# Designs tried in a protein design chat: VH-VL binders against ADP-ribosylation factor GTPase-activating protein AGD1 (AGD1). Part 25

Target 1, 225 residues: ADP-ribosylation factor GTPase-activating protein AGD1 (AGD1), of Arabidopsis thaliana (Mouse-ear cress) (q9fit8r1to225)
Amino acid sequence: MHFAKLDDSPMFRQQMQSMEESAELLRLRCLRFYKGCRKYTEGLGEGYDADIGFVNALESFGGGHNDPVCVAFGGPVMTKFTIALREIGTYKEVLRSQVEHMLSDRLLQFVNGDVHEVKEARKRFDKATITYDQAREKYLSLRKSTRLDVAATIEEDLHSARTTFEQARFHLVSALSNAESKKRFEFLEAVSGTMDAHLRFFKQGYELLHQMEPFINQVLAYAHQ
Key: E = the ipSAE of ESMFold2; O = the ipSAE of ESMFold2 at other seeds; V2 = 0.75 times the mean of E and O plus 0.25 times the DockQ between their complexes.

## First folded at step 12 (VH-VL; framework fv_bepranemab)

Design q1 (from k5 with heavy chain H98Y; at its last look DockQ between E and O 0.74; V2 from the best seeds 0.00; counts 0 for: pae E 2.3 > 2)
Fold by ESMFold2, look of step 12:
Structure q1 (fold): chain C 225 residues (1-225), chain A 119 residues (1-119), chain B 112 residues (1-112)
Amino acid sequence: as target 1 above (225 residues)
Amino acid sequence: EVQLQESGPGLVKPSETLSLTCTVSGGSISDYYIHWIRQPPGKGLEWMGTIYTSGSTNYNTAVQSRVTISVDTSKNQFSLKLSSVTAADTAVYYCARYETDSSGAFDIWGQGTMVTVSS
Amino acid sequence: DIVMTQTPLSLSVTPGQPASISCRSSQSLLYRYGKTYLEWYLQKPGQSPQLLIYKVSNRFSGVPDRFSGSGSGTDFTLKISRVEAEDVGVYYCMQYIELPYTFGQGTKLEIK
């Protein structure tokens, strides 16, 4: 972990506070980035919808009874073009989903999950600290005249409060360490993953259109007679 | 044996940024905190800030708007930057270690480096 | 800020005689679990500070037995049972129980 010392010293608590403040500053930046990412993925989704609408219009234009223009647009080669355009649309929807999963979801998890867990662990630690302090005070006020059964209960309560405090301290340290590890590598990995998703999207689109090249040339050659 | 050595320019002009480096030798940076402490000529000691093993920091409120402490673990070095300096920032600057499992706050100090702020 | 006040600000001591330095804090340095965090440092002429005493009374490794620390709450004392020539310098007390960390003004010890 990032904590070199786990005893409850002034420097330990000062380090915890510093790490909590750092996590909050990053949360604010992640919120802004998340909003930008959501706008981008919304645009991809709208683009997919537009692609489907365009292909539907092209297909409808190509059907007709005796219309030479409609027959030309509805020929077997033009059908291959509309099929290819639909597939490119599905690649765009895959890209949208990948960006959402790889980046948007991770940003939101940090904001709503990881930093929230730090705040909850801090609350539990503060409560456990108060309980342990109170149990310690009762133990230190024991007198020789105290009944043996009362003294035994106070000693057991101190032991339980100490154990709970130590567990809360460890949980807070763990939550802070998790948030720090997310800062150092998960966000860089997420951005790199979205770049790779874009690479795959364009490669798939190119490969599909490259397969259409003979049909494109066929139509061009027919137009020249 | 761990040793600390401060380095940087001895003379800095007013309004510029003071930049110092604390180089760690004879061990790894990990498992201890580094503090920056300064001493104006003929005067006492002033704590400027701490950087923890995680890279997070705490600064003295008197300088917090102007100070940045950072670490480069690949070079075993810590840095202090103090912006908008004035003659009042003339001092010997020390880096010091708190060994995390040790029973002391500042068990190892660097030799210090004198920085004069003058036009 | 916790203000650390040292008295005297200077003293001259005959070699072999005892010396005593007082440090008072503006608020209690008692922390959790009965622990008090008060440090003593010595800055010899031309040198950087070195740790002498931590947590009020614990002698740092290599510090001679003639140095001792005591006190509680807001009132602390560093004693040297037999001052030697190598003990000359400026002594500082310091707290770090809350930010900012603060030092006393220093006590200069000289040999008569």
Scores: ipSAE 0.501, ipTM 0.816, lowest interface PAE 2.3, mean pLDDT 86
Fold by ESMFold2 at other seeds, look of step 12:
Structure q1 (fold): chain C 225 residues (1-225), chain A 119 residues (1-119), chain B 112 residues (1-112)
Amino acid sequence: as target 1 above (225 residues)
Amino acid sequence: EVQLQESGPGLVKPSETLSLTCTVSGGSISDYYIHWIRQPPGKGLEWMGTIYTSGSTNYNTAVQSRVTISVDTSKNQFSLKLSSVTAADTAVYYCARYETDSSGAFDIWGQGTMVTVSS
Amino acid sequence: DIVMTQTPLSLSVTPGQPASISCRSSQSLLYRYGKTYLEWYLQKPGQSPQLLIYKVSNRFSGVPDRFSGSGSGTDFTLKISRVEAEDVGVYYCMQYIELPYTFGQGTKLEIK
């Protein structure tokens, strides 16, 4: 429980303000983290392009030459090497996508969704507070001489304004509680998920290259003759 | 019955950080907001800050650059850290509970712990 | 900051006589919906403060009915209808409608 008491007291409103300030500070940190994530995923994309260039250069070096070394590079084993290196590129693209989905998107959802909802709930609460204050002052100014139809309208307006105010107040409580809950659990999950994505990336890369060992040994045996 | 007890070192050197704990007994730590209030010898009371059940805080502007209030739910404890202390920080330090339904802002106080800042 | 000013700062009272302590705030303590949040505390010699009165006039549980609080806006009064020896100590008023929470400077009550 994020709120021990829900009565509209000075301390209740001070707690709300404290939680709003905390959410805004976290939003700024999330924006900086999101920028770092974007830079990282852009780097992975550029790395993939470089991988393709490297593989293309290796294929060209092995093809079209009459030199025995160049002929060996263009043989069936060389094709297996270039296919494997292309596959490592696809693993890198999967990693890029996973980091974007697991971390970048969640950071942006917090900023644009959860904190935005807190700000909108605050605006609605402030508007409802003003309306309720005004309706209450009109009600408190009623006189014995006030026409019955006017008094009835003022009383109904007060009731409606109070209901809207309480709804806005508990909506703001809900938005703040949601943002507080996400501070620890959702980002912990997201960071852990990106670490798992990295683990899987390196595991796949290792297994692929490990399968190339017989072909590496085949070429080395040929070259040592 | 809920009870609060402050503890910490009685003597702290100038420029160092004082560190105090408030231990809650007889109740759930999650039901209360905890406040730290200090009283220099022979002087009045000064509110230092509040920690809410969410872990968010409000601090007195007079000390906000130096004070940190935190909670350790595993130990059922709240803590206060005040950095860069001077002789002006010599005081009895209290923790107090806030409850709005049938009581005022500080209905339960600890016994207080004296902290002296001296070289 | 809301400044809380108490008068007198010290008073000496014969047992059985009334006592009155004034607290003035630098700003109105009237909060929303007609509520006013002004509290009175007693700190007996060698003890931590204890709550006497909350929301201007409500006695905290266990506080004798000889203690009463009143006031509105910026002017508040704590009255003790018949002072007893156990009432000795320093009395503080306090506000928490705005941060930082502030106390009056205290009123020391002594028995003659």
Scores: ipSAE 0.532, ipTM 0.826, lowest interface PAE 2.2, mean pLDDT 87
ESMFold2 (binder alone), look of step 12: mean pLDDT 88; pTM 0.912

Design q2 (from k5 with heavy chain H98R; at its last look DockQ between E and O 0.72; V2 from the best seeds 0.00; counts 0 for: pae O 3.3 > 2)
Fold by ESMFold2, look of step 12:
Structure q2 (fold): chain C 225 residues (1-225), chain A 119 residues (1-119), chain B 112 residues (1-112)
Amino acid sequence: as target 1 above (225 residues)
Amino acid sequence: EVQLQESGPGLVKPSETLSLTCTVSGGSISDYYIHWIRQPPGKGLEWMGTIYTSGSTNYNTAVQSRVTISVDTSKNQFSLKLSSVTAADTAVYYCARRETDSSGAFDIWGQGTMVTVSS
Amino acid sequence: DIVMTQTPLSLSVTPGQPASISCRSSQSLLYRYGKTYLEWYLQKPGQSPQLLIYKVSNRFSGVPDRFSGSGSGTDFTLKISRVEAEDVGVYYCMQYIELPYTFGQGTKLEIK
């Protein structure tokens, strides 16, 4: 941002180093957070599998519409319960998917993509710096007695090395700016979106079970006999 | 014309946090970096640190465990916080601009604000 | 840390006489491509520091031409060809090629 003049000054290099250290610290924090997100979404997936198992067991216990055990347990009401429990399972899978896409995938892209690009741009900048320094040393060592074709080659090499150096510098600045932009905005939005996903999950679950309350009361009334 | 104005409490108790602001007026922040520099009474100058528009910082090693420099772009303000202060932190605190494209030097300084650390 | 050592620490000068202040760094301030990043500041009594010279020898805008800077590597000099009453204050050299940025101890210039 404050790179309008990209002169190779101590302040420029000090700023870049500071931004690179900040990006690496954030990468380490994102990696820890990603591991937590992976464990959480694995738990949601295992929970969904357990929901299916519970519903299957409840259906098997009921034995069908005309089964005497099914009639003893309130018959068609138990079928409504198993349908509702399956639907809650689908809400859990939606939550798992939303956490994965809104947060886990963004964390991984930052770690493997954006910070990786900063490191690669730094390597290219360092190499271009060495090449430019060496080309400049050769140019400054030219004497009037140097062959014209050798001097012309050294001058061409200097121009090419300077151009490559300036391009590498710009690319490093661009990679750092991209990483800083993601630090400021994307993770706050992703965490907030994850909270909204949880709100929606619990609200949908509550609304579904609240509709089951008359059927729950019907079964409980049978239990009072 | 760009002007810098420091402000802060003047008196801070030992072990508490010193908190100062530097307000920028009359120009764009994009052309320079703000640094904090302090001067104990009758003593020389000590550079404390700087902040870049990205939000990343560089601090003097002598104070880096206690210092935080921040920016509020919407208010054109920079802040200095120095935790766990002692009498040794009594000083005049300056903010100063380093120009990026010409001299590259501290061409504009605030007037300074005196902070005394005492019980 | 780069240590900046100024000599003398105080200096009394009759108006119209020259003055010379030395600044020595603990390591070379020569940076890439022939650039040296040393600055001189003047702090007049009761005032904030003000920039005099940047990059060893360049006078800042508005600084009188009686001020000049010179030097290379580790040894730098600020000269005032004809000291005037308004030159009273403390002079500091500063480096910023490495963190932390460091100032010399200061040289107090007085009129005798």
Scores: ipSAE 0.429, ipTM 0.787, lowest interface PAE 2.9, mean pLDDT 86
Fold by ESMFold2 at other seeds, look of step 12:
Structure q2 (fold): chain C 225 residues (1-225), chain A 119 residues (1-119), chain B 112 residues (1-112)
Amino acid sequence: as target 1 above (225 residues)
Amino acid sequence: EVQLQESGPGLVKPSETLSLTCTVSGGSISDYYIHWIRQPPGKGLEWMGTIYTSGSTNYNTAVQSRVTISVDTSKNQFSLKLSSVTAADTAVYYCARRETDSSGAFDIWGQGTMVTVSS
Amino acid sequence: DIVMTQTPLSLSVTPGQPASISCRSSQSLLYRYGKTYLEWYLQKPGQSPQLLIYKVSNRFSGVPDRFSGSGSGTDFTLKISRVEAEDVGVYYCMQYIELPYTFGQGTKLEIK
């Protein structure tokens, strides 16, 4: 990043502030997206519970193999249908878990973790800047008549303050670079993974129900007798 | 040798959006910071804003509600969009680069493109 | 915004004679660590601006040594020791220590 090569200049600080403002705006967008994801995954969980309830009712209505209602609906084929419907419900729970892990958790980490670290790095940088400015002011006030031990202490304080300041600059640049990397790469990966999770959910559901097609046709043919 | 060239429609109707492109040749976009600067006919220069390689931006507060600067690294291009234009937006529009490694100044400017806002 | 005020707004100079352009900022351009950030640009007739001076007094590569910059705080000066025909145009000072970057209103230099 060419940003890391800049001396502490107006351009460096203007870029830093712009990146911090962008990170805060992205945090707000991520928070809204996270809330949408939570509502969606909660809906999937409720849908799973409803799926199980539906299958339980169907099983209870069908009864055993010798039940007249069960025989009228095809008996053992009914059991295959209820098993398939339970498995589809289970696929929905897997999807819920995958969306939570791949997207919801990552959004929350960015909101509460990565942007928080940027704010903390900024605080450390500001403190180190003040300390360095003060040490520099004392150094520039030295006269040739200043006692040797006093001058040596002021020079050591300046060196220490500059070292701490440069470390704080590096840490802030690193925190900002991490946030920008997540904006550029990690969120794209998370959204793409979420799309793949949906693809697998529908594919598994389709494959399972497709296995039921011969049994559906068989029951319909029998019902026409 | 790095060169900058502005392009876009020279005439824009009031209330519409002005759209310009700055194309970088002889170098990579990632090596420089590109700024947009405009100059109304017979008048001085006004800095409009910049975009950094990270994608973050700084805009002149006078236009920040209407301006969008973007970058397309695959095309080596920067874009300027200015919405809700009026006659006051009639100007020559320049893109210019700021050096990152030495002067820190606008060392290369495009030729400029005139945009007239008129019905 | 930092207002940059140039004087004179127009200057007519006999070839070979010196010229001096003043730039005053509405607040100090002294930045952190004792550094000052002020630039001068020349816009020749029909051309884009070109960089002359950066950081108050540093000539950009290829700029003749008859151009010099000086100043501190709020007061800055561009001097041309011997004006030549190629120096005709409008001169701008610019600050960038705070956003937005701002230019002076320009000083038009003409040959008498």
Scores: ipSAE 0.405, ipTM 0.763, lowest interface PAE 3.3, mean pLDDT 87
ESMFold2 (binder alone), look of step 12: mean pLDDT 90; pTM 0.938

Design q3 (from k5 with heavy chain T100R; at its last look DockQ between E and O 0.64; V2 from the best seeds 0.60)
Fold by ESMFold2, look of step 12:
Parts: C-alpha cells; structure tokens; sequence
Structure q3 (fold): chain C 225 residues (1-225), chain A 119 residues (1-119), chain B 112 residues (1-112)
C-alpha cells in the first residue's frame, strides 16, 4: 500500500540491516528457548515412563483383579487406583506432545526456515545489486558519440538488471516482514497455547482424582479400623 | 497535517534516566521513521537514534550504551530513554519524521523540549 | 564517522545582498544511482530546525526560490541570492549516507 517506503535510500538499507540484525538476535534467543523446551518435554517423557513403571510395579504387587492376593490386599480398590494412575500418565504424554508441537516445532521452524529464507533473500539481493551496479557503470560510461545500437543494448541490459534487482529487493523485504510477523503473532499464540495445555492437564488430573475421593476415603477409613 | 510534540520532565538529576515522549497527531506512526536529535544550549545538532517502521532501531555510537527508543502504537507515541545522565546531556531534545526519499531525512520536526541535568 | 565542516561559522549580510555558505564532508556523499545525500537546514531564532534543501539542490516544499544548493562529492554550497530579514538563523548541512548521521557546526547568519 505504502510503496514510497520501498525506495532504495540510505535509510531504507539501514532499516533492512537493522531488521536482519534483529532477526539474528531473535534466532539465537529461539535456539536457547528451544533447548529449554526440549529439556522440559524430555523430562515429561521420562516422567511418563516412570509413571508407567510405577503402575506396572503396583499391578504386579497386587497380582491382578482376580488373584487371591489381590482380593486379600484390597485388590478391586487398588485396581481402580492403578487405572487412574495410568490415565494420569496418558494426560502427561498428551501434554508432552502438545508442548512439542505447539512450541518446540514452531521455534525450530523459525530458526531453520524463516531466518534461513532471510539469509537466502539477502544473498540474492546482494548479487542482483552488484549486477545492477555494473550495468549502471556501463551506462554512465556512454559517450555522446556512442552508436545508437550499442547504447540501446546497454540501456536494455540496465533495464533488465534493474527489474531483477527490484524483484530481489521485494523478496528480501517480504522475507523480513514474514519473520517480523512471526515474532509478534505466532510465538505469543504458541506460548499461550502451551499455558492452556498445562491448565487442561492439571484440570483433567484433578477431575479424575476428585471423582475417586469416595473410594480413597473408604480405603483410609477401613485401614484405620 | 502531521504534527510532532515532545514532552518530558524538564529537569533530571545526574545518574538518573531521562524519559521523553514524542506524540504524533494527524497521521499513523506505522508509516514513519522517527528520529531523536538533541541540541545542547548554544551548540549544534546531534542525531541520537532512529526507530524504523519495523520497530528496529539504530543509535549513535556516542550514546548507544545508554539510549533506548521505543514505540507505543496504541498511544501514537515514541519514547526516548537515556540512562546515567550527566550535565553533558543537558539539551533541547527534538523528534523528527522521515517519510520518503523525495522529502529529505527530517521533513517534520517537533518544537523541542528542554531537559536540564542538574543536582 | 563523516565529519561535516562548514565555513564561515558566522556571516553578517546587508539586506538584499547575496550570501554563500560552504560545507565540506570528510568523504564523498555520493550514493547509489547517482544520488548525493547532502541536506541543508535552517534554525531560526527560538525555533526548531527546518528542512531547506535535500539531495544537494532540491528545495523542500515552501522554501523560497532565492535559496539554492550546489556541489558534489565532498564540497557543497548553499546560496541565498537576496538575503531577507526572515533568513536570520543558523544554517546546518547534514549527511545520512552512513551511520551516525552528522551535521555541520552551523553557520550563523545575521543582518547588518
């Protein structure tokens, strides 16, 4: 809409350089954040594995639903406990997966995709700039005595180089704008989504255990007789 | 028409942070580069920094470690913060606009606000 | 840093007479595409600076025709063909082809 801001002026190039430096600084912060997120999801995965191990050990101790040791030990209630603990483990695995896809994958896409595109667009822009500068040098060296057909060829080459340059400039601006949009919108949404995933995880766990409260109280009351 | 208005405390103690605002009226700040330029009493002009439409900045190396320029789009305002001030930072502070190559670097200036750094 | 040096630093002129101010940069202000980014500003007494001339010789909107700019490379001149009382103030040249942007020291124009 505001094409006047796309003029290739000293301030415009200084803006582009500033945006590229900002994108690189953000890339480094995203890598650090990704490492933290990966460590967290690995911890959730290890916690899930431990949950399953705990439940398996409890089931083995109880001997199963129809086992005489299970009945004597309070097996039907213990079976309800192992079922609930296994479901909580499932909720944890869902949380791990949600954090990975909502946040970790987005951070990595920014680093390896969006910032990479900025770097490639800069490379193409620099090459097109050199070609355009060379075409202008040839044009500026034309003499009044230069033959019309030679001058026309040099002018045609200049026009073609300018067109390629403007396309490369537009592509670089687009890549920079895309990276800027990602940081203002996509990351906020991703972080908020992971917070919501945590809310749902704890809510599901609470609701599961809360509906078991009568059974827990019955077992505790029996154990104190 | 677009107008710029600087505002700030007028007096700041040494070692503290001066904080100024530049309010834009008659236009959208999303379309402009905004510059801060200062002028010590009886002295010349010194460019301090620029904030671009992207929100990224460039600063004069002389003040780079102490200056922060930011934007609040909802208030149509730009801010300048200069930390650890001394008497040498006493100056009139201007904000100025750049819109396009065909209108020069600083085509609209605010009226300026005087900031004195004194105990 | 590009150093901008103005001469003279002070100038007294009889109304109706011409005035000339020189600005020299420590390196060429020629930029890409044949453009040279040298600007002139006037700061009238008690006022903010105002843009007079951009890209060496282009008058900003509303600037009287008696102001003209010229020069290339590192040497630039602002001329006022007939000085008027309202031209009193300090004139600055400025470059922005590279950071930091820099101004000349200023030239104070007074009426005799």
Amino acid sequence: as target 1 above (225 residues)
Amino acid sequence: EVQLQESGPGLVKPSETLSLTCTVSGGSISDYYIHWIRQPPGKGLEWMGTIYTSGSTNYNTAVQSRVTISVDTSKNQFSLKLSSVTAADTAVYYCARHERDSSGAFDIWGQGTMVTVSS
Amino acid sequence: DIVMTQTPLSLSVTPGQPASISCRSSQSLLYRYGKTYLEWYLQKPGQSPQLLIYKVSNRFSGVPDRFSGSGSGTDFTLKISRVEAEDVGVYYCMQYIELPYTFGQGTKLEIK
Scores: ipSAE 0.608, ipTM 0.870, lowest interface PAE 1.7, mean pLDDT 87
Fold by ESMFold2 at other seeds, look of step 12:
Structure q3 (fold): chain C 225 residues (1-225), chain A 119 residues (1-119), chain B 112 residues (1-112)
Amino acid sequence: as target 1 above (225 residues)
Amino acid sequence: EVQLQESGPGLVKPSETLSLTCTVSGGSISDYYIHWIRQPPGKGLEWMGTIYTSGSTNYNTAVQSRVTISVDTSKNQFSLKLSSVTAADTAVYYCARHERDSSGAFDIWGQGTMVTVSS
Amino acid sequence: DIVMTQTPLSLSVTPGQPASISCRSSQSLLYRYGKTYLEWYLQKPGQSPQLLIYKVSNRFSGVPDRFSGSGSGTDFTLKISRVEAEDVGVYYCMQYIELPYTFGQGTKLEIK
């Protein structure tokens, strides 16, 4: 949100410092969250690899035409099951990619981009503040006896330093405002999208396996013979 | 015309949490810093904390571990929560604003609400 | 913390007479760019505080011109040139150049 007042007052400086501290605390939370997201997406990837290994083993187990085990499993139904399991594996890889793109990448951009810009804007503001303070000191030390060309240079330096200082103040306000907007809106959108991605993953998996129920019943009926 | 109104329970038991609301009417919440100031009966004023338009806060070190100030922009309201209260927290509680175009730190005050901490 | 010390703590004044209240800070209140952020508040009996003076000497809107503020550094004064009945209450000075913001103890003004 916008600052209530842009004058360089004690409250303005106190608000800036409060917002910088808040941004740093959020950066630390985002790093923890990012590590959790990374661990989760690595787990999904490992799960996908395990799915493929399970399907490969199942296909190898039932590979012969005259194999009594293949007949016991219902032959063509086993093939449909392994095809369905491979498809579910692709749904899992889509979920992994969606979590990475929707959430992990946004968290990293906040940490490495948005908070970094706040720190750089603060550094430029501090330097501009020192220069402006020094130019004011020279101006306030002017005497009526000071040579006119020296006084004119000091006054021009003061004007230039003030302009640079005000620009640096605005840039810092802008960087802080950008980081604040990420707190409420962008992360909520990312988490909501991640929730939807999980819903769609489980729904797709359920519907695929639900279509297998007639085939499961065929195998069960055969097993009772 | 902008007005501030404090509200909340007048009696709170020791060790519980005091919760107050400051409602802003006649203006936009986005232009204000809101401060909470309290006054024990017959005593002076103590600044408790400030919430800025960003939602970030600063608190008086004397109460920092127990106080939380927050904002609900949908209701145009600010809240004060003070945990683990004792009889020493008995006071009139005021909210006050600092407005973008105002020159003073606390140019508008609410009427205040008395909170008594007693068994 | 910056300690704000007011004197006197109580003042009884005949209507039409002047009054003067002193506020001393434990540290200079001079801020950058030559600005000083000291304020005066009046709390009338049974009412909330109200702003009288900001930045040492600037009268807030609607405040009568019989109120004036002055001072610099650590020493500040609020003067009422001719006290009226509606001026009764407790007067507080306050600083906000650094956290925590602090008030003086208050000066009670009475009519007698």
Scores: ipSAE 0.557, ipTM 0.840, lowest interface PAE 2.0, mean pLDDT 87
ESMFold2 (binder alone), look of step 12: mean pLDDT 88; pTM 0.921

